# Designs tried in a protein design chat: VHH binders against q96fz2. Part 209

Target 1, 269 residues: q96fz2
Amino acid sequence: CGRTSCHLPRDVLTRACAYQDRRGQQRLPEWRDPDKYCPSYNKSPQSNSPVLLSRLHFEKDADSSERIIAPMRWGLVPSWFKESDPSKLQFNTTNCRSDTVMEKRSFKVPLGKGRRCVVLADGFYEWQRCQGTNQRQPYFIYFPQIKTEKSGSIGAADSPENWEKVWDNWRLLTMAGIFDCWEPPEGGDVLYSYTIITVDSCKGLSDIHHRMPAILDGEEAVSKWLDFGEVSTQEALKLIHPTENITFHAVSSVVNNSRNNTPECLAPV
Below, E stands for the ipSAE of ESMFold2; O stands for the ipSAE of OpenDDE; V2 stands for 0.75 times the mean of E and O plus 0.25 times the DockQ between their complexes.

## First folded at step 12 (VHH)

Design U2 (framework vhh_8pnl_2; at its last look DockQ between E and O 0.54; V2 from the best seeds 0.00; counts 0 for: pae E 2.4 > 2, unsure alone 60.4 < 65)
Fold by ESMFold2-Fast, scan of step 12:
Structure U2 (fold): chain B 269 residues (1-269), chain A 120 residues (1-120)
Amino acid sequence: as target 1 above (269 residues)
Amino acid sequence: QGQLVESGGGLVQPGGSLRLSCADAGSTFSDYDMGWYRQAPGKERELVARIYIGGTTKYADFVKGRFTISRDNAKSTLYLQMNSLKPEDTAMYYCAKPYRWSGSTPLDYWGQGTRVTVSA
């Protein structure tokens, strides 16, 4: 998973993240660094994306079930990184394989500190290798969406009027992430950065790509992943597996260039 | 919040120019795809120009080469520079902050409009 869409305006995104705390109280996540949020139809590694994380990471006595939403850099920079420029990190931390997460120091250490986050997106993009050609077919992959006025889910075949209404009630894709905090050795602001955990693709996506992000399907899974105060690393890792509750449609090659940032990137072809 | 306030309309001669402004009182202007629409007498509201969050612009064929849409995120303001105005451009011009592909959006994301009249 190396490309996402997260284009919802900040206020719409915040409402889409409405949740209940441990006491059953309805809440919206509280923003940290909201000015660093950059919505885009075409987000690549090293850009910022919004993540959910437990309030307890920032406030010593906070309820661990309460949520913060914060923009973080995509591409985890380990807390132990000694160079002054994060772009000089010599290994790719855009994704973290679920099968080796406890073997890699870059991921094992922040996991031990409870640094779990939920990475938010409209959906993600993946490129299918086309046999007999050097061309790859991009797909936009997202949770099934429910129509507000008719039975059934929203898909590629729906009318333009149906797609115009989807964003008010769009179910955001919720991907399991690990984050870390890096303090520049020569001073400056603390950098928060994340990686997306990946698993083997589900049957439905196997023809598109062999890997997929670890998707947390539903509020129970999201809550358990975030709640590092009550849920151990071992218990949280049980949430990391492929899901079949996913849909997709082919998109145009416009998305291939990460500088293209328009609705054409995710529109069905 | 999300109140949009258009200004800059007026009466102008054919071939003249006007610059429309749309100020967003809300705090999230930079997060929205923005557009200008117009409604001529006896016609439905139509898209004139759109500017996406990444800065890419799209224009209706009837204004290409004459109109330029731009935004100033620091001032939370959207602009439409209108050059070589024609009588056919006479309409009420509306600012919208649609986050939907076709530019359709709930009423609270629309401005009140500013009137442009092009006549001798």
Scores: ipSAE 0.409, ipTM 0.728, lowest interface PAE 3.0, mean pLDDT 86
Fold by OpenDDE, look of step 13:
Structure U2 (fold): chain B 269 residues (1-269), chain A 120 residues (1-120)
Amino acid sequence: as target 1 above (269 residues)
Amino acid sequence: QGQLVESGGGLVQPGGSLRLSCADAGSTFSDYDMGWYRQAPGKERELVARIYIGGTTKYADFVKGRFTISRDNAKSTLYLQMNSLKPEDTAMYYCAKPYRWSGSTPLDYWGQGTRVTVSA
């Protein structure tokens, strides 16, 4: 996974992340550093994206079932990294393979500390290799959405009317992530960064791409992944597997340029 | 949830110019695609111009380069510079956040509008 969409306004995003704590109380996640959130139809590594994490990471003795929403840098910077510039990291941390998560120090250590997060997105993009051509067809992949009687075909996303129909009560994609905290050697603010755990693709997606994000499907899976106070690493890792509960459609080549940030990126062609 | 307030409308002669403003009292102005709409008497409301969060703009066919939509996120303000105005541009102009969420909470915000009258 190298490209996502996360364009919902902060208030809408917050509401979309409504949850019940362990007491059954309805809650909204509290924001940390909301000013770092930049909505985009075209999110690339090194950009900030909103993630959910347990409040226990910030507050001692907090209820671990409570959730915080925070923009974090995509591309995990390990806490032990001693260079002043995160871009000098010599290995790719955009994704973490599920099969080697416990073999890589950069992921194993923060995971062992309970630094699990849920990466939020409208969906993610993948490119299908076209046989015999150097051309790749991009697809937007997301949770199936509830069809309302008025929900016609995901029409041109550029039409307000069509957009209203498409994004009527949009279910966000919830991807399993690991985050870490890095303190710059020269001082400054602590950098929160994350990696997305990847798995082998489900059968439905296998023709498009052989790998997919580990998707946490449902509130229980999301809650267990986040609740590092009650759920062990071993138990949490059981949640990491491919899911068939996804849908996708072909999109235009507009998304190929990471500078393009319009609804055309995710509109069906 | 901030209220959109339009201003800048008025009476102008054909060929004249107006600059419309839309102030958003909300704190999340920069998160929204914004748009100008207009409604003439007896006509349906129509899109005039849209500006996306990425800064890209879209215009209705009738604009033909006469209008410019812009935004100042620091001021939470949307603008519409209208040049070469025509009598056909006479309408109530509305600022909007053209986004809806299904259920009990509509997320499309509309201002009260500002009236533009183009007449000799």
Scores: ipSAE 0.787, ipTM 0.885, lowest interface PAE 0.5, mean pLDDT 91
Fold by ESMFold2, look of step 13:
Structure U2 (fold): chain B 269 residues (1-269), chain A 120 residues (1-120)
Amino acid sequence: as target 1 above (269 residues)
Amino acid sequence: QGQLVESGGGLVQPGGSLRLSCADAGSTFSDYDMGWYRQAPGKERELVARIYIGGTTKYADFVKGRFTISRDNAKSTLYLQMNSLKPEDTAMYYCAKPYRWSGSTPLDYWGQGTRVTVSA
């Protein structure tokens, strides 16, 4: 999992993240650093994407079921990193394998601090290797969406009501992540960065790729993953498993170049 | 959110030019894909041009290179430069955001329009 789409305007994205706290009160997540949010149809590592995390990370004695939404850098920068430029990190932290998460210090240490987050996207891209060729077939992979009578198809529809319908009430993909906080040695703001936990692909995706992001399917899973005040690391890790509740379609190779920020990246082909 | 307000329409001779503007008083203009649409008397509203957050554009076939959509995120303004205007371009022109949001949904999707009249 090395490419996503997260293109909704922040107002629309915030509405899509409506939730209930532990008291049953309807809420929207509160933004931190909203100006760092850069919507795009084609997000790659080192870019910022929105994640959810518990309010308790920012306020002593806060209700740990309350959610903050914040853009974070994709590619976890461990708190112990000593160089001034995060791009000089000698190993890849875009993803974190679930079967080794407690063995790798870069991931187990922030997990022990309760630094769990939910990574948000419209969906993610994955490339299927074809037999006997170096070319790969990209797919856009996402939650099944509820279709109303007025829903439109995914794609670059010419009619405004069709485009509006495609993304109206879009169910955002919710992936389990771990984040860390790094203080640059030359000073400046603390860098928040995340990794996406991966698992073996479900049967439905195995023909495309052998790994998939750990998807948190439903509000109970999302709440438990986020709530480090009430849910231990051991209990939270039980949420990390493949899901079959996923769908996909083939897309054009336009998405291959991460500079291509266009709805053509996710349009069915 | 916020109201979209179009301006720059008017009466023009065939072959003339107009520049339409659409000001967005709402939040975070730069997050939005945007579009210009038109509605001629007795016809359905149709897409003229679309500009996406990444800067790519799409034009209806009838534009044939005559119109250019652009945006200025610093001014929260969408533009449509219309050149080589023809009588069949006579219509009410609207800007739109392709997304709904809570609280003011029907009004917030579309501006109220600016009239373009092209007559010999």
Scores: ipSAE 0.490, ipTM 0.774, lowest interface PAE 2.4, mean pLDDT 87
ESMFold2 (binder alone), look of step 13: mean pLDDT 76; pTM 0.763

Design U20 (framework vhh_8pnl_2)
Fold by ESMFold2-Fast, scan of step 12:
Structure U20 (fold): chain B 269 residues (1-269), chain A 120 residues (1-120)
Amino acid sequence: as target 1 above (269 residues)
Amino acid sequence: QGQLVESGGGLVQPGGSLRLSCADAGSTFSDYDMGWYRQAPGKERELVARIYIGGTTKYADFVKGRFTISRDNAKSTLYLQMNSLKPEDTAMYYCAKPYRWSGSTAFDYWGQGTRVTVSA
């Protein structure tokens, strides 16, 4: 996973993340650095994306089931990185393979510190190789969505009016991430950055791409991944597996250029 | 996750030296940034020195040039070499291991402390 959409306005995104804490109290996640959130239909590595993480990361005695929402840089910069410019990191940390996460120091160390986060998106994009041509077909991949004015789920064949309304109650894609905190050696603000854990593709996506993000399907999985105060690393890693509860539709080549940031990037064709 | 145990504190005269040690009984020492904090009577706990996984170090202005932080990953031990000690350095010294680190976020794992007194 190398491209996502996360276009909801801040207030709509916040409401889409409504949750219950351990006591059963309904809550909205509290923002850190809300002004750094930039909605986009076409987010690439090195840009900021909103993530959920436990309030306990910021307040020593906080209830670990309470959630913060914060923009973080996509592309994990390890805490031990010595150079001044994070963009000069010599290896790609956009994704972290589930099968080697406990073997690579860049991921094992923050994971051991409980630095688990849930990466939020409308959905993600993948490019299918087409036989007999150098062109690749992009697809937008997302959770099944419920239609607001009739039974069933939203699909590619639905009218533009139905697609315009679906965003009011959109179920955000929730991907398992690991984050780290890097302090610039020459001073400046601490950089929060994340990687998305990847797994083998599910049967439904195997014809599009051979890998997929580790998707946390439902509030139980999301809560257990975030709650590093009560859920050990070993228990949390049991949540990391392919899921079949996913849908997709083909989109136009407009999405190919990461500078294009319009609704046409995810519109069905 | 091991428990942190500080040692090496004591009474010294102004201008003297002490070397503090902090032993981590756990196997994860080499995976963590480590720090030394101190708390003087009637004052809040303050950062003295920090050493990162990669070996870079940071010092509070009031100890620069006098104190040196170092680590021995093979022995899972953190050190603080304190030279040219002043009466103002009198405090309980705490070894700290970050549970989480984000700018001003406090260290979550602390040792019990070792006492340093600088007096005639």
Scores: ipSAE 0.000, ipTM 0.141, lowest interface PAE 17.3, mean pLDDT 83

Design U21 (framework vhh_8pnl_2)
Fold by ESMFold2-Fast, scan of step 12:
Structure U21 (fold): chain B 269 residues (1-269), chain A 120 residues (1-120)
Amino acid sequence: as target 1 above (269 residues)
Amino acid sequence: QGQLVESGGGLVQPGGSLRLSCADAGSTFSDYDMGWYRQAPGKERELVARIYIGGTTKYADFVKGRFTISRDNAKSTLYLQMNSLKPEDTAMYYCAKPYRWSGSTGFDYWGQGTRVTVSA
């Protein structure tokens, strides 16, 4: 997973993340650095994306089930990185393979600190290679959406008017991530950055791509992944597996250029 | 159930040695970075040494070359070998687990502590 859509305005995104804490209280996640959130239909590595993480990462006495939402850079910069420019990191940290996560220092260290996050997106994009050609077919991949009387069938919306109404009740894709914090050697703001854990594709996606992000399907899985105060690394890693609860449709080549940031990027062709 | 229990403190003469232990009753020890902190009378708690899950270590300048931090994941136990002890090392020593990201660089899950006194 190397491209996502996360276009909802901040207030709509916040409401889409409504949750219950451990005591059963209904809550909205509290924002950190909300001005750094940049909605886009076409987000690539090195851009910022919103993630959920436990409030306990910021407040020592906080209930670990309470959530913060914060923009983080896509592409994990390890806390030990000694160069001044994060782009000089010699290896790609956009994704982290589930099978080697405990073997790679860049991921094992922050994971040991409980630095688990949930990466939010409308959905993600993958490019299917067409046998015998250099052509690739892009697909938008997302959670099955609940049908509404205003939008009809969300996955089959066939007009711009119908798609506008779909977003009011959109179920965000929730991907398992690991984050780290890097302090520039020459001073400056702490950089918060993340990687998306990847697994083998499920049966439904195998014809599109051989890998998929580790999707946390439902509030129980999301809560357990975030709650590093109550859920150990070993228990949390049991949540990391392929899921079949996913849908997709083919999209226009407009999405190929990451500078294109319009609804056409995810509209069905 | 992640209770930390320190032991091994005591009275020792200058130049002596002590080995501190920290047992983690929880089953998550191998998943976390661990650290030793100390608090001398009238002072704030300060980092002494940290060991990452991969075995990388970091030491405060005032103990570098004298103290060695190590871990035994099979026994869920953290150690601090203290050599060439000085009166200035007199403090309550605490074992801690990290909870915060690097902006705080701290640990918030603390044990009850074990007392180290260095005097004639």
Scores: ipSAE 0.000, ipTM 0.109, lowest interface PAE 18.5, mean pLDDT 83

Design U22 (framework vhh_8pnl_2)
Fold by ESMFold2-Fast, scan of step 12:
Structure U22 (fold): chain B 269 residues (1-269), chain A 120 residues (1-120)
Amino acid sequence: as target 1 above (269 residues)
Amino acid sequence: QGQLVESGGGLVQPGGSLRLSCADAGSTFSDYDMGWYRQAPGKERELVARIYIGGTTKYADFVKGRFTISRDNAKSTLYLQMNSLKPEDTAMYYCAKPYRWSGSTTFDYWGQGTRVTVSA
């Protein structure tokens, strides 16, 4: 996974992340650096995306089931990185393979510190290779959505006006991530950056691409992945596997250029 | 995640040198950025030097060129080499590591410190 959509306005995104803490209290995640959130239909590596993480990462005695939402850079910069410019990191940390995550220092170390996060998106994009040509067909891949009188499930037959209404009750895609924090050697703000864990594609996506992000399907999985105060690394890794609870539709080539940031990027063709 | 133990302090004349050490009994030393802080009598605690996991270093302006911070991950030990000591360097010296954010700009206090006195 190398391209996502996360276009919801901050207030809509926040409400879409409503959750229950361990005491059963309904809560909204508390923002850190909300001004760094930049909605987009076409997010690429090195841009910021909103992630959920445990409040305990910031506050020593916090309830580990309480959630913070914060924009983080896509592309994990290890805390040990010595250069002054993170873009000069020679290794691609956009994704982290589930089968080797405990073998690679860049990922094993932050995992050992409980630095698990949930990466939020409307959905993600993948490009299917077309037989007989070098052209690729892009697809927008997302959770099945609940049908309502104001918003329906997204399909090729839906009008552009109906797309505006579906976002009010959109179920966000929740992907398992690992983050780290890096202090610039020459001073400046601490950089928080993440990688998305990847697994083998499920049967439903195998014709589109051979890999998929590790999707956390439902609040129980999301809660256990985030709660590093109660859930060990070994226990959390049991949540990392392919999921079949996913849907998709073909989109136009407009999405191919990461500079294009319009609703056309995810509209059905 | 063990307690940090500082040593190496003492009395020295102006212009002298001392080497402070800080031992971390735990296996997590190599995973954390480390720092040295000091607190003079009647003053607030202040950062002296920081060393990142990867070995990059930062120094307070008042010690730059005179002090050198280093680490030995195999020995789980942090060092502060202090040269050209001045009376104003007299303080209790503490080593510290962050609570959960390796690479955090904020360090927590650990250990009882080691006393450095610079006088004739």
Scores: ipSAE 0.000, ipTM 0.176, lowest interface PAE 15.0, mean pLDDT 83

Design U23 (framework vhh_8pnl_2)
Fold by ESMFold2-Fast, scan of step 12:
Structure U23 (fold): chain B 269 residues (1-269), chain A 120 residues (1-120)
Amino acid sequence: as target 1 above (269 residues)
Amino acid sequence: QGQLVESGGGLVQPGGSLRLSCADAGSTFSDYDMGWYRQAPGKERELVARIYIGGTTKYADFVKGRFTISRDNAKSTLYLQMNSLKPEDTAMYYCAKPYRWSGSTEFDYWGQGTRVTVSA
């Protein structure tokens, strides 16, 4: 997973993240650094994306089931990194393979500290190799969405008018992530950065790409992944597996250039 | 939420220039795709220009090459620079936000509009 869309305005995104805490109270996640949120139809590594994480990471004695939403840098910078410039990190930490997460110190250490987060997106993009050519066909991949005006789920065959209205009640893609905190050696603000855990693709996506992000399907999975105060690392890792509850449609080559940031990036062709 | 406040309209001769401004009194201006619409007497409202959250711009064919849309996110202000004005550009100009979501082709009008008249 190397490209996502997360374009909802801050107020719409916040409402899309409504949740219930352990006491059964309905809540919206509280923002940290809301001014750093940068919505985009075409997000690449090193940009900021919104993540959910437990309030207990910021406030001692907080209820670990309460959620913060914060923009974090995509591309985990380990806490032990000694250089002054994070871009000098020699290793690609955009994704973390589920099968080697406990072997790599860059991921094992923050995971042991409970630094689990849920990465939010409208969906993600993958490029399918085409037979007889080196050209790749991009696809937008996302949770099945209910139609707000009609019965049934939305799909590629639906009109542009129906696609415009779906965003009001869009079900955000919720991906399992690990984050870390890096303090610049020469001073300055702490940098929060994350990686997306990846698994083998499900049967439904196998013709598009061989890997997929670890998707947390439903509030039970999301709450268990976030709640590091009650759920151990071992128990949380049981949530990391392929899922079939996913849909997709082909999109235009406009998405290929990460500088393009328009609705055409995710519109069905 | 906030109200959009439009300014910069007026009377100008053919070939002249005007710069329209639209100030957003609310927060989160930088999160929204923005546009300019116009409505001439006896005609339907039509899209003039759009600017997306990433800075990409799109123009109606009848203004392409003459008008430039831009935004200043620090000032929460949208602009329309109009050059080489023609009598057929005479209209009420409206600052708009998306109807349902960022990038929608349907915009809500937000403000009183500003009148542009191109004549001697």
Scores: ipSAE 0.099, ipTM 0.556, lowest interface PAE 5.0, mean pLDDT 86

Design U24 (framework vhh_8pnl_2)
Fold by ESMFold2-Fast, scan of step 12:
Structure U24 (fold): chain B 269 residues (1-269), chain A 120 residues (1-120)
Amino acid sequence: as target 1 above (269 residues)
Amino acid sequence: QGQLVESGGGLVQPGGSLRLSCADAGSTFSDYDMGWYRQAPGKERELVARIYIGGTTKYADFVKGRFTISRDNAKSTLYLQMNSLKPEDTAMYYCAKPYRWSGSTHFDYWGQGTRVTVSA
């Protein structure tokens, strides 16, 4: 996973993340650094994306089931990194393979500290190799939306011109991530950065790409991944597997250039 | 959630210029795709120009080369620079941003408008 869309306005995004704490109380996640949230149809590594994480990471005695939402840099910078410029990191930390996550120091250490997060997106993009040419077909991949799956009914998203109107109550894609905290050697603010855990693609996506992000399907999975106070690393890792509950459609080559930031990036062709 | 307040309209002669402003009192201006629409008496509202969150702009064919849409996120203000104005540009001009059920290009939150009259 190397490209996502997360374009919802901050207030809409916050409501889309409504959840219940351990007591069953309905809550909205509390923002950290809300001004650093930058909505975009075309997010690449090194940009900030909103993530959910447990309140207990910031407050010693907090209920670990309560959630914070914070923008974090895509591309994990390990806490032990010694250079002053994070772009000098030798390792590609955009994604983390599920099969070797406990063997790689960059991921094992923060995972051992409970630094699990849920990466939020409208969906993600993948490029399918087209036979007989070097060009690739981009696809937008996202959770099935209830409005488009009614038995015998046609939803707004069924029409290419109406797809832009589907964002009311959009079900955000929730991807399993690991984050770390890095203190610049020359001083300055702590950098929070994350990686997306990847798994083998499901049957439905295998013709598009051989890997997919580890998707947490539903609030129970999201809650268990985030709650490092009650759920051990070993138990949380059982949530990391391919999912079939995903859909996609082809998009135009406009998305290829990460500078293009318009609804055309995710609209069906 | 704030109100949208348009300003800058007025009476100008053909060939003249006006700069319209739209102020958003809310704190989430930079998160929204924004647009300018216009409505002449007895006509439907029509899109004039859009500016997306990434800064990309789109214009209706009848204003291309004459109008420029821009935004200042620090001031939570949207602008429309109108040059080489024609009598056909006479309309009430509205600032719009999406409401909760709108996609990125569907605008259904409107200001009260600012009137532009182009007359000899």
Scores: ipSAE 0.021, ipTM 0.502, lowest interface PAE 7.1, mean pLDDT 85

Design U25 (framework vhh_8pnl_2)
Fold by ESMFold2-Fast, scan of step 12:
Structure U25 (fold): chain B 269 residues (1-269), chain A 120 residues (1-120)
Amino acid sequence: as target 1 above (269 residues)
Amino acid sequence: QGQLVESGGGLVQPGGSLRLSCADAGSTFSDYDMGWYRQAPGKERELVARIYIGGTTKYADFVKGRFTISRDNAKSTLYLQMNSLKPEDTAMYYCAKPYRWDSGTPFDYWGQGTRVTVSA
């Protein structure tokens, strides 16, 4: 998974992340560096994306069920990285395979520190290889949505007006991530960066791509993944598996160029 | 967001005094090193003073002897006592604390600021 859409305005995104803490109190996540949030229909690695993480990462006595939302760089820069420029990292940390996460130092160390996050997106893109051609068909992949309380899930055949209105109640895709913090050797601000955990594709997506992000389906899974104060690494990793609760539609090749940032990137074709 | 709330700014004449306060709504105030920064119009944000968990303080050369930073852990409040104010002290003043993951991390979690104007 190397391309997402996360285009909601900050206020809409914040409301979409409404949650209940351990005591059942309704909350909105508290922002860190909200001005660094850059909405886009076409987010690539090295750009910033919003993630949820436990407040306990920032405050010693915080309730570990309380959530912070913060923009983080996509592409984990390990805390031990010694060069001055993170773009000089020689290996790809955009994704982290679930089957080897405890064997790779770059991921095992932050995971052991409880540095679990939930990566937020409207959905993600994958490119299906078409037989007999070098062309690939892009798809936008996202949680099943309800147009209204009265309507079923949205589809490619729906009107443009219906698609525009659905963003007000859009169910954000919630992907399991691991983050780390890197302090530049010469000083300066700490860099927060993340990787998306990947699993084998579910049956429903296997014809599009062999891998998928580890999707946390529902608030119970999201809460357990974030709550590193109460949920051990071993227990949290049980949440990492394929899901069939996903839908998709084909999109225009406009999305292929990551510089294109328009609604056409995710519009059905 | 909204956790650090500065107050006490205002208009004062040269040679006057102001006391700035910063209330930290978080329950962990006593665990954080705290600082004051300022930004004058058209200039970059600069360190004014820091106070560490153990009570050690650090001051910018341009405020030494005039400003005093202090903290009240029971009230979760940071203070900056500003004496002998000069027109050059005119700025927006920000309360700040570091992210907890690294002890050497710059102070990069900011409040909303409080304005100090020193004019004759």
Scores: ipSAE 0.000, ipTM 0.087, lowest interface PAE 21.3, mean pLDDT 83

